# VH-VL binders against Cytochrome c oxidase assembly factor 8 (COA8), part 223

Target 1, 167 residues: Cytochrome c oxidase assembly factor 8 (COA8), of Homo sapiens (Human) (q96il0)
Amino acid sequence: APERGAERRDTAPSGVSRFCPPRKSCHDWIGPPDKYSNLRPVHFYIPENESPLEQKLRKLRQETQEWNQQFWANQNLTFSKEKEEFIHSRLKTKGLGLRTESGQKATLNAEEMADFYKEFLSKNFQKHMYYNRDWYKRNFAITFFMGKVALERIWNKLKQKQKKRSN
Key: E = the ipSAE of ESMFold2; O = the ipSAE of OpenDDE; V2 = 0.75 times the mean of E and O plus 0.25 times the DockQ between their complexes.

## First folded at step 21 (VH-VL)

Design nl10 (from nk10 with light chain Y33H; framework fv_ebronucimab; at its last look DockQ between E and O 0.56; V2 from the best seeds 0.73)
Fold by OpenDDE, look of step 21:
Structure nl10 (fold): chain C 167 residues (1-167), chain A 122 residues (1-122), chain B 111 residues (1-111)
Amino acid sequence: as target 1 above (167 residues)
Amino acid sequence: EVQLVESGGGLVQPGRSLRLSCAASGFTFEDYAMNWVRQAPGKGLEWVSGISWNSGDISYADSVQGRFTISRDNGKNSLYLQMNSLRAEDTALYFCAKDSRFFLGSGHFDVWGQGTMVTVSS
Amino acid sequence: QSELTQPRSVSGSPGQSVTISCTGSSSNIGSGHDVHWYQQHPGKAPKLLISGNSNRPSGVPDRFSGSKSGNTASLTISGLQAEDEADYYCQSYDWSLEGWVFGTGTDVTVL
């Protein structure tokens, strides 16, 4: 009897997308959608003369990105698992097999699936509310620091122009 | 070297107040959430409170909600815990713990102080 | 429950492997929040042992490994040594409590 390979339950690897931007890039790079979160990771550019403010902004962005990736990867896995369990449970209740006579995966109708979606959304409503709150907090902080960095850059450009006029 | 040093512990009577302090050094204090964790004698670890890097997010355990106040002074690299209406069950070693992240709930505690003992007794 | 459930004690002989379980709920471990592990020797502050379910900080021996499945996380200590005698705590974030939760702790004894 062939040993049923233990289905390695794909725990969402906390793995940063293996996408490596070109070494000479002076810009942020957007990777392909992550297979678990379906979010596109951003690889943030690090300037040679990164200011402390720019560094803090970059770190805030990076942390927020990782937080989002983790949340949605886990949410999608949970959704997929619960969906499959729901389908299996309903098929079993109907006395139907997991596969049709044609060998296709048995599915439920749209009405039955609507019940699943409603239940899933209801069950996860509070979790999504907390996520949204935290998302706003994080993005507000990022936006605030983006403004600060923009002002710093403007100031530095003005100082450079003044120095060039004085020479 | 990254270090956290707790102070302000002592013996107090029930109903009294105490203020704990944690002095941080060796890292950019304003870039990390900070936490208080306590351990009663011969007991496990209990999270008490957490504060985000900018104090924009603050959380408390139910056991201390309404009695304790966490705060921070980023200019002084200091974390504080104001403890009011102290109870016998608040008797514990109180640790200051550095989060690995800016915000609460997404990191881990990578640096711990040695703790300061709070004893609440009649 | 405001605490993650751990066995009270685990024992093993030198060179053996021991596993500590940490069981949470759908609002913490089961919600996808990472599990972290701390080691605490008597009279010492806790030390980070494992972060993010399986990541070892620098200076932590490779005999320590973490895993997570469903609502349960596990810490495995392979090749148990006398210096591994300590209390071990799991930790996770609970979104419903908006706070951190620790495990009940496990006393590891080396026989």
Scores: ipSAE 0.849, ipTM 0.942, lowest interface PAE 0.6, mean pLDDT 92
Fold by ESMFold2, look of step 21:
Structure nl10 (fold): chain C 167 residues (1-167), chain A 122 residues (1-122), chain B 111 residues (1-111)
Amino acid sequence: as target 1 above (167 residues)
Amino acid sequence: EVQLVESGGGLVQPGRSLRLSCAASGFTFEDYAMNWVRQAPGKGLEWVSGISWNSGDISYADSVQGRFTISRDNGKNSLYLQMNSLRAEDTALYFCAKDSRFFLGSGHFDVWGQGTMVTVSS
Amino acid sequence: QSELTQPRSVSGSPGQSVTISCTGSSSNIGSGHDVHWYQQHPGKAPKLLISGNSNRPSGVPDRFSGSKSGNTASLTISGLQAEDEADYYCQSYDWSLEGWVFGTGTDVTVL
């Protein structure tokens, strides 16, 4: 009975995710975009005989996914709030209301919105510089352990093949 | 049983040095960031320094930058704090704290030691 | 030097609810960094009480709850008991300092 090799685990960074991997899955799954971060979570498979290296790699990946999703969820919220504040401020200086005569939200043209995008990027430059540095540190470690796991698996396969050839 | 045990505290004169140790047991030490936190007598908690699981990321509070050095030996399950140019203001109970994460800044401190007292007085 | 602001003391009678505020800045709580809470009884090491704004570790009574909004986090103790008399600290990460910051601490007294 090979129906279940490992327990299923949820990897969503916030409590609002509703995606659950299939019970019988023996593979990592990529779920739909998270409502707040817009990132697709990976739902990690845990095999029955997970080696210590495989476990460490999975934990590094899980932590990095949670960190990344939290960062972008927070940035998306900040972006949305500051965008609305910018539009409100510019409409007010033009003497316009927040709604068109049809009742829809008033907006600014693309050239006016470009000013917002420049301001937002400038305000967040140093924070994103630190985010990029930390992203590289995390992904370097992940890549290093992906290599170690790959070598471990190749070594085990070669050892098994040498045993079969000698027998 | 997850445990952290600090040692190396004592009475020391201003301007001198002291080295704190923290022995870890009951968990995979090399998979977690580690931190030092101090508490002056009758005062609140002050974070001192942190080090990532692989020592690749190290950070210090401004009050100790350039005087203190955090390090770890994953082979000995040990965390260290070298404290140079000690001042009266460094007098505190020093706690070793286990981070919940590999890297700095995204976790919390889930296990604490009992602390080792450092007194800087002439 | 940056600290998160907490009230110096809060008191309540047994069975009452008490709320402790924790106010930070745009470089810590305001940037969306999580807030963690620690309980410290006299002469003892701090103990994790709430992680990730609202997550309660195993063994922590369900009368403890946390929340966060904007630059402010809150710890609520519902049904205050004698053993809840202790100091409480909030904590967040500050990206601009590249380090952890603790709150000033709140002395909870059970009347």
Scores: ipSAE 0.725, ipTM 0.889, lowest interface PAE 0.8, mean pLDDT 87
ESMFold2 (binder alone), look of step 21: mean pLDDT 94; pTM 0.960

Design nl11 (from nk10 with heavy chain D57E; framework fv_ebronucimab; at its last look DockQ between E and O 0.55; V2 from the best seeds 0.72)
Fold by ESMFold2, look of step 21:
Structure nl11 (fold): chain C 167 residues (1-167), chain A 122 residues (1-122), chain B 111 residues (1-111)
Amino acid sequence: as target 1 above (167 residues)
Amino acid sequence: EVQLVESGGGLVQPGRSLRLSCAASGFTFEDYAMNWVRQAPGKGLEWVSGISWNSGEISYADSVQGRFTISRDNGKNSLYLQMNSLRAEDTALYFCAKDSRFFLGSGHFDVWGQGTMVTVSS
Amino acid sequence: QSELTQPRSVSGSPGQSVTISCTGSSSNIGSGYDVHWYQQHPGKAPKLLISGNSNRPSGVPDRFSGSKSGNTASLTISGLQAEDEADYYCQSYDWSLEGWVFGTGTDVTVL
């Protein structure tokens, strides 16, 4: 269990999800974009003296990150699947094959693809509205607890000054 | 020991009200969403309502929307279901269930109570 | 009310494997929401059996396994035992209903 194992230059120069922060980090780390969600995960620091309030804040943030990662991973897969299905359906309606004569995958021009983007956004409007509402509810709670943690830390510093004076 | 204990069930006439309670112990109640699930005699499970850890998210099944009100008191480690305008189809065993998450929609129900029976009959 | 479709009953002899299907829609399992499984013995409360499609909570035997593909999830009981005779329910979240949906339930009988 050597401390040097996590410091092998595995930072995110290539944007891959294999980011590995230093083992002795005293701060949260923001990693590279996840392959599926395209979101940057936070690697949370857990201090030795974490208070119950600090622990609750960290857990709220961890759950919200997992929720957010799952939502966008699922939406990205849905987008890709529906885009492919739309292209195949429109090519079939035109009597065209799935590949051009050069062997490349057949596709639609930008004007034709605009119909897909419009349909996708319209179909997913309600789902995204619920996501935005839930995102705000989660982040308001997190922000509130960030404030509570800040006040707790100020109070603890005042208590430490009191103890040092009486020592 | 993690426990959920429901109470407040009984026999009532249609159109009347009941209030169910669920007392929680053995875990940090205020850190989890909570749910009510019901099961009519001889039938399957039906989700009724859920409430997030801080009451900031509340959701109801369409069958009870506007008639039932879920609430919680984190100071008393208690979950409640106010059931108004009761109908015969509300007759069921009502379970209290602990969610694994703070907020609704991304968890699962890891602890269940034994249920309290509600019978709505003339 | 919307619900996930399960077979009404499944049976098997001790030591055999049985599989329970759970089919949802594009607003629940089809949107990528996890499927959870619960076991309910007669007269008892449900108990979590599988979470997150395939995760076994502590104390659940490894003969229980779960999977998900497309709109369908599956629970498999390998090496069926007498105590596995119970009702089994799948569960997923449905974004359009803004709530949880349970499967119709499957009565597993050990012959």
Scores: ipSAE 0.706, ipTM 0.874, lowest interface PAE 0.9, mean pLDDT 87
Fold by OpenDDE, look of step 21:
Structure nl11 (fold): chain C 167 residues (1-167), chain A 122 residues (1-122), chain B 111 residues (1-111)
Amino acid sequence: as target 1 above (167 residues)
Amino acid sequence: EVQLVESGGGLVQPGRSLRLSCAASGFTFEDYAMNWVRQAPGKGLEWVSGISWNSGEISYADSVQGRFTISRDNGKNSLYLQMNSLRAEDTALYFCAKDSRFFLGSGHFDVWGQGTMVTVSS
Amino acid sequence: QSELTQPRSVSGSPGQSVTISCTGSSSNIGSGYDVHWYQQHPGKAPKLLISGNSNRPSGVPDRFSGSKSGNTASLTISGLQAEDEADYYCQSYDWSLEGWVFGTGTDVTVL
């Protein structure tokens, strides 16, 4: 009897998308959607003369991105797992097998699945509230630092123009 | 070298107040969340409180909620814990712990101080 | 529960492998938050041993490994050495408590 290979439960690898932008890129790059989170990762450009404010902004953005990727990867895995368990439980209660006579995966109807979605949303409501709160806090900080960096860049451009006029 | 140094511990009577301080050096203090963790004699680690890099997020363990106040001064590279209404169960070695991230809950504690002992006794 | 559950003690002979379990709930480990591990020698501050379920900081020997499955994380110490005698704590974040939670701690003894 062939040893049924232990299904390596795909733990969402904390793996940063292996998408490497071109080395000569002067811009942020957006990768393909991550297979677990379904979020598109952003590869942030690092200027050669990155200011301390720019660096802090980049780090804030990177941390927030990683936080979002992890949250949604885990949420999607939890959702998929609980959905499958619900389907299996409901089919078992109905005396139905996991496969139809045609060999297809047995599914529940839309009404039965509506109960699952309602329960799942109710169960995760508080978690989503906390996520949303934290999301706003993080993005507010990022936006604030984006403003600071923008002002710094304007100031630096003005100083350079003044120096060119004096020479 | 990255270092955290706790101070302000001592012997106090129940109901009294104490203020702990943690001096940070060797890293950009304002870029990291900071935490207090305590360990009662012969017991395990207990998280007490955390504060985000900009003090925009503050959290407390239920055991200290309403009695303790965490704060930070980024200009002084210092973390504080104001402890009010101290109880015998607050007797512990208090560690300052640096988070690896700006915000709470997304990092880990990569640097620890040596701790300061707080003893609450009659 | 405000704490992650660990075995009170684990023992092994030099060169053996020991595993420490850390069991949480759906509001911490089971919700997908990472598990971190700390080593604490007697009279010393805790030291980060494993971050993000399986990442070893620089200076941590490769005989230490972390894993996570469901609501349970595991720390494995392979090739147990005398210097590994210490207390070990798991840590995770709990979204319902809005705070960090530590494990109950495990005393590892080298026989």
Scores: ipSAE 0.844, ipTM 0.940, lowest interface PAE 0.6, mean pLDDT 92
ESMFold2 (binder alone), look of step 21: mean pLDDT 94; pTM 0.961

Design nl12 (from nk10 with light chain G32A; framework fv_ebronucimab; at its last look DockQ between E and O 0.37; V2 from the best seeds 0.63)
Fold by ESMFold2, look of step 21:
Structure nl12 (fold): chain C 167 residues (1-167), chain A 122 residues (1-122), chain B 111 residues (1-111)
Amino acid sequence: as target 1 above (167 residues)
Amino acid sequence: EVQLVESGGGLVQPGRSLRLSCAASGFTFEDYAMNWVRQAPGKGLEWVSGISWNSGDISYADSVQGRFTISRDNGKNSLYLQMNSLRAEDTALYFCAKDSRFFLGSGHFDVWGQGTMVTVSS
Amino acid sequence: QSELTQPRSVSGSPGQSVTISCTGSSSNIGSAYDVHWYQQHPGKAPKLLISGNSNRPSGVPDRFSGSKSGNTASLTISGLQAEDEADYYCQSYDWSLEGWVFGTGTDVTVL
């Protein structure tokens, strides 16, 4: 039998296994804020007749996307807030002002900031563990319903083949 | 008509158990997290416990951890609270509340029942 | 564990505006979690009044408005009416407790 080239790089998003819920909005600004990561491609899929399973999958994915956006917004605020509080606290201990002569914010050097990064990592370790746990719980549910939708579509395809043979 | 109806409250002695039920109707129960909230006589609202749409995530207030167990039966559109080792401070009106979301922590409570009274006294 | 701090009571005359504050901590409102508001008349169940800091559900009069800044959320009742006499509770999620926290409650009196 003939063999194809070394690797095929189009085995994932092409053809079968498209379980992404449809987007029905003509305005894409419902997406993430400026701080939101776009680590996966945007998919536009708007079926004419969405099944109850397809609808539940879409709702699960939409909620998870919003939850993820909220988490990263919270983390950005927490990081910025705690960083400024740490800098201000250490500047006060040194008897220094919060701003330079030019009006710019006073800062700490990298060695001084190392204590902040260590404290931040330690304080937020449990929060990030909860995030990762919840992320996996959400994505397990989504994967489960992707499987159910796949089976539904296979069954409908087989039923359509049966009708074609009986006509 | 969206409704939540609590039942199972009553008078019990300290150290005993009660099981509360909440019957849901008028919405797709399995698509939402559910919560129990209590209110002691003359006091404010206190969140007790929550359960995600598929029971895959459950949380409890510290005051009830280890004594109360939340559960749900999506086939019966019902939410439950098993309350063990009851104390006088558990005396309250217990509300069933529908979350607006599938999972815990990202929604709000958009539908409430009228509550069932639990009284713990000798 | 921690609860959100509200004033015990607020009063106003019909037609006036009143504002109820709700102050949280860095593990709830201070971490940018949304604040929700509930109204409770005596002997009744709580009713959702404001969700997501400022969103009014269907059936809630437009004289109710909410906002949030820093660790503090506010509920404003513009054009106070007699039926607004009730208890009001704010609510936020707390990541450190992995649970919901309610405010201490505010008794609104229409003079």
Scores: ipSAE 0.626, ipTM 0.833, lowest interface PAE 1.3, mean pLDDT 83
Fold by OpenDDE, look of step 21:
Structure nl12 (fold): chain C 167 residues (1-167), chain A 122 residues (1-122), chain B 111 residues (1-111)
Amino acid sequence: as target 1 above (167 residues)
Amino acid sequence: EVQLVESGGGLVQPGRSLRLSCAASGFTFEDYAMNWVRQAPGKGLEWVSGISWNSGDISYADSVQGRFTISRDNGKNSLYLQMNSLRAEDTALYFCAKDSRFFLGSGHFDVWGQGTMVTVSS
Amino acid sequence: QSELTQPRSVSGSPGQSVTISCTGSSSNIGSAYDVHWYQQHPGKAPKLLISGNSNRPSGVPDRFSGSKSGNTASLTISGLQAEDEADYYCQSYDWSLEGWVFGTGTDVTVL
């Protein structure tokens, strides 16, 4: 009897998408959607003369991105698992097999699936509320520092123009 | 070298107040969330409170909610814990712990102080 | 429950492998949040041993490994050494409590 290979439960690897932007890039790069989170990772550019404000902004963005990737990767895995369990449970209750006579994966109708979605949303409502709150907190901080960095850049440009006029 | 140094511990009577301080050095203090963790004698670790890098997010364990106040002064690289209405069950070694991240919950505690002992006894 | 459940004690002979389990709920270990592990020797502050379920900080031997599955995390110590005698704590963030939660702790003894 062939040893049924232990299905390696795909734990969402905390692995940042291995997308490496070109070394000479002076811009942020957007990678392909992550297979677990379905979010596109951003590779942040690091300037040679990165200011402390720019660095802090970059780190805030990176942390927030990682947080989002992890949340949605886990949420999607949980959703997929619970969905499959629901389908299997419902089919079993109906006395139906997991496969149709044609060998296709047995599915539930839209009405039955609506019950699953409603239950799933209800169960995860509080979790989503906390996520949304934290999302706003993080993005507010990022936006604030984006403003600071923008002002710093403007100021630096003005100083350079003044120095060129005095020479 | 990255270091955390706790102070302000001591012997106090029940119902009294105490203020703990943690002095941070060797890293950019304002870029990290900070936490207080306590350990009663011969017991496990208990998280007490956490504060985000900008004090925009503060959390407390239920056991200390309404009695303790966490605060930070980024200009002084210092973390504080104001403890009011102290109880015998608050007797513990109190550790200052640095988070690896800006916000609570997204990091881990990568640096710990040596702790300051708080004893609440009649 | 405000604490993650660990076995009270685990023992092994030098060179053996021991595993410490850490069981939580869907609001902590079973959620998006990672599990971290700390080692604490007697009279010392805790030290980070494993971060992000399986990441070892610099200076932590490769004989320490972490894993997470469902509501349970595990720390495995392979090739147990005398210096590994310590208390071990798991940690996770609980979104429902909006706070960190530690495990009950596990005393590892080397026989």
Scores: ipSAE 0.817, ipTM 0.923, lowest interface PAE 0.6, mean pLDDT 92
ESMFold2 (binder alone), look of step 21: mean pLDDT 94; pTM 0.959

Design nl2 (from nk2 with light chain S96T; framework fv_ebronucimab; at its last look DockQ between E and O 0.52; V2 from the best seeds 0.71)
Fold by OpenDDE, look of step 21:
Formats: C-alpha cells, structure tokens, sequence
Structure nl2 (fold): chain C 167 residues (1-167), chain A 122 residues (1-122), chain B 111 residues (1-111)
C-alpha cells in the first residue's frame, strides 16, 4: 500500500522572496508576485550615505511591506482552505463525490459559491476593517517621512550650491 | 548593550496610583513599539499594554483598560505606565519589553527588563 | 479566550526530546499570526527563544525548534539538558482583542 505522503501543509514560509537585485543597483527593485500573498515584493535600495531619516523611512517601508505580505498570505490561505471545506461539505450534503465520473474535481455552481463568498466576506469584515485602519496609519507615517526626506535632500542640495558659490 | 531598566514599583494600598518608568538604552528607542508585561507571583505572563513608536497606536488588556495609561517620551528614551485605581490583582512584577517592530501586533519581544515589583495590599 | 493553552508541565530525562503544545483560536494562531516562544528561568526575565514560529535568535541552540499547524504551535526541545529546566511561554497576537496573548506557561522539568 503506497504510503500516502503526508501533504506538507504549506505553512506560508516567512518567504522573503529570494529575488536578489543586481548588487550594483541604485534603485528599488520590484520582484515577482509572491506565491502566497500575490503581492510583489520591493527590494529597497540602501544608499552608501544613507541619512538617519532615509534609514527610518526605509525601515518603515520594509516593515509595512512585510506586514502586508504576511496579512495577505494568511488571508489567501484561509480563504482557500475555507473555500475547499465549503465545497466538500456542500458536495457531501448533495451525496456527490469529490470527483466527477470523468475524474475531474467536482465543483459547485456560481449560485452556490455566492453563498460562500457572502459568508466569507461577512465573517472577515471586521478583520478587513482593522487591516484598512492599520494600512492607513502605516502609509501616513511613510508619507510623512517621505516628505521629511525630500526636504532634507532639498536642503542638502542648497547647502552644496552655496558652498560652490563661496569658493 | 541593549538594556531596559524598570523603576517606580513599590507597596501601595488599593485604590491608589503608581507610575512605572522604563529607561531604554543601546538602541534607537523611537524606532520600536514598547510594551508592558506583568507576572503575578507564581503565575504566568500577562500582556498589559503596548504603544507604537510614535504613540499613534495604544492598546490595553481588558483587565487594565480605563485604569492604566501607557505613554512614552522618545526624547528621554523612556516608557511609562500610569496605574490608577490599583487592585490587589494588579500585584505583579512589571516588565518593560521592547518590540522588534514600529507598530504593534507584527513583531515580538526581543529585549526585556528585569522588572519592577508592584504590590497592592491593604 | 484571552490566553493560549499550554500543558502545565512537561518532564523528560537528559538527552530525551520533549514537546510543548500551544493551542490558540481562529482569532490568533489560527488566523495566521506568528507564534513566539520565551524561556524564563526562576527569578529571571523572559528570554526570546523562538520567533516567527520557527526562527532561532542568535545564541539559541539548534536543539530548540518551533512549528505551527492550524490553531496549534509546538516547541520541541531535543537532547534535553539540565539548563533547559524553566518555564516556557508561547505568544501570539489576537486581532479581535487587538492585544498580545501569552500561553498559560509550561514548566519543563529535567529528571
């Protein structure tokens, strides 16, 4: 009897996309969509002379990205699991097998699936509300620091121009 | 060296107030959320409160909600816990705990203080 | 439930493997939030042992391992040593409570 390989339940690895940008890149790089979150990871460039403000901005962006990746990876896994459970439960209730006579995976019709989607959205409504709230808080902070960094860069450019005029 | 040092613990009567302080050193204090965790004698760990790096997010355990106030002074690298209307069940060793993240709920506690003892007794 | 459920105590002989379970709910571990583990020796502050379900900080021996499945996380201590005698706490985040939640704690005794 072939040992039914224990389906390694793919726990969403804390999968930092192994996408390595070119070492000489002076720009942020966007990776391919993550297989769990379906979000494209950004690899942030680290300047050689990174200011403390730039560093803080980068860290805020990185943390927010990781937070988003984790949230959506888990949400997608939960969705997929609950969807499959719903389908199996409904098929069982109908006295139908998990596979059709042709060997295809049995599916539910669009109307039956509409009930699942409605229930799933209702159940996760509060979670999405909290996510959205936190998303705004994080992005507000990021935007604020983007402004600070922009002002710092402008100021530094002006100082350099003044020094060149004085020499 | 990264260090957290709690202070302000002591013996107080029920209904009184106490203010705990935590002094942080060895890291950029303003880049991390901070937490208070307590442990009653011979009991487990209980999360009490957390505050984000910029004080924009604050959370409390239900057991202390409305009585305790967490705050921070990033200029002084200090975390505070104002405890009002203290009860006997608030008797615990109070730990200051550093989060690994700016915001609450996405990190873990990588640095702990030694704790300050709060005893609420008549 | 405001707490994650752990066994009260686990014991083993030196060199044996012991496993501590941490059971949560759909609002914390089951929702995909990471589980962290802390070790606490008597009279000491907790120390981070495992982060992000399975990651070991620097200085933590490889005999400590973490895993997560469904609503349950597990800490395994392989090759149990006398120095491993301590309390162990799991931690996760509960999104409904917007709070950190600790496990009830497990006393590990080395026989």
Amino acid sequence: as target 1 above (167 residues)
Amino acid sequence: EVQLVESGGGLVQPGRSLRLSCAASGFTFEDYAMNWVRQAPGKGLEWVSGISWNSGDISYADSVQGRFTISRDNGKNSLYLQMNSLRAEDTALYFCAKDTRFFLGSGHFDVWGQGTMVTVSS
Amino acid sequence: QSELTQPRSVSGSPGQSVTISCTGSSSNIGSGYDVHWYQQHPGKAPKLLISGNSERPSGVPDRFSGSKSGNTASLTISGLQAEDEADYYCQSYDWTLESWVFGTGTDVTVL
Scores: ipSAE 0.854, ipTM 0.943, lowest interface PAE 0.6, mean pLDDT 93
Fold by ESMFold2, look of step 21:
Structure nl2 (fold): chain C 167 residues (1-167), chain A 122 residues (1-122), chain B 111 residues (1-111)
Amino acid sequence: as target 1 above (167 residues)
Amino acid sequence: EVQLVESGGGLVQPGRSLRLSCAASGFTFEDYAMNWVRQAPGKGLEWVSGISWNSGDISYADSVQGRFTISRDNGKNSLYLQMNSLRAEDTALYFCAKDTRFFLGSGHFDVWGQGTMVTVSS
Amino acid sequence: QSELTQPRSVSGSPGQSVTISCTGSSSNIGSGYDVHWYQQHPGKAPKLLISGNSERPSGVPDRFSGSKSGNTASLTISGLQAEDEADYYCQSYDWTLESWVFGTGTDVTVL
């Protein structure tokens, strides 16, 4: 409502515009793309009666998301940084300025840039191979626990259904 | 209270073997990666080996690869280090350390044992 | 074996600030891996002091702070006290070695 800021004391609770989803309608939330990784983080819902299996699955998913976000944020930054450094070092070798007369960044021709892309690919090949291996190991564990949670939920629904029919 | 207790250290001759054990209590052992870290007398910390929560990932320092084998028994809340072909340079206090993560490489070591001493000399 | 580089020793008077550097490479700290710090008193096991570059676990005084930039992390002890006299180790992960790596260690002396 319009008086959210009326409770401005330092110890006062936050305003009433905060979301508190109903139990059955609550879902994980997907946030905007992270600036550095370009991945959309999942904000995991913690249900009121989360089982130990559900908790382990959530923790596995949270850990894997954090790992994945960190990897791609660093790869994107490294690519941009190394590209710029490559261009600057080759321009200096030619005795050229880092900017044109118009003030725009000087660049290299396509043949010279192809050298950068080849070097970057070979330098990062091993790192991406390790990433893919680790990604599959993490996803196997997550898939395993998704199956266990699904079976647990089916069993609980069958018990609820039996209680209703026993009357 | 979260605790790690190492055992199995001792004096051995070069070329012989020892098996270290680490008993865990106070936490869900099977949810965390575990590590061995050693410290030679008067020297710094050296990571030795780590194992993921389900033993699906195992890694060794180059100095011990091929000679040491890390393993875990989640049913007994225990971590092990089988040390074969021991050398004088393996002489150290060996610590068991709990990771904060399931998998290797992105956590940190929040709980340490007090260590078990391994001495390798003729 | 790769190590993170730390100064051998640092010293300060009670109440002063000291900073311990931890320098790695592009395969560890420079790849964005977090830096963690451990304090070790003589005859004791290491104790986690700072995790995730700058986070203090419960029970660690706020005079300990950490930061990371590029290939270098720093631990700062503000308001140095006698009990801070200990060895300090940084730690990161190295993807090329597939290994945790520790710093060389820093002996902090309170004058």
Scores: ipSAE 0.700, ipTM 0.871, lowest interface PAE 0.9, mean pLDDT 86
ESMFold2 (binder alone), look of step 21: mean pLDDT 94; pTM 0.958

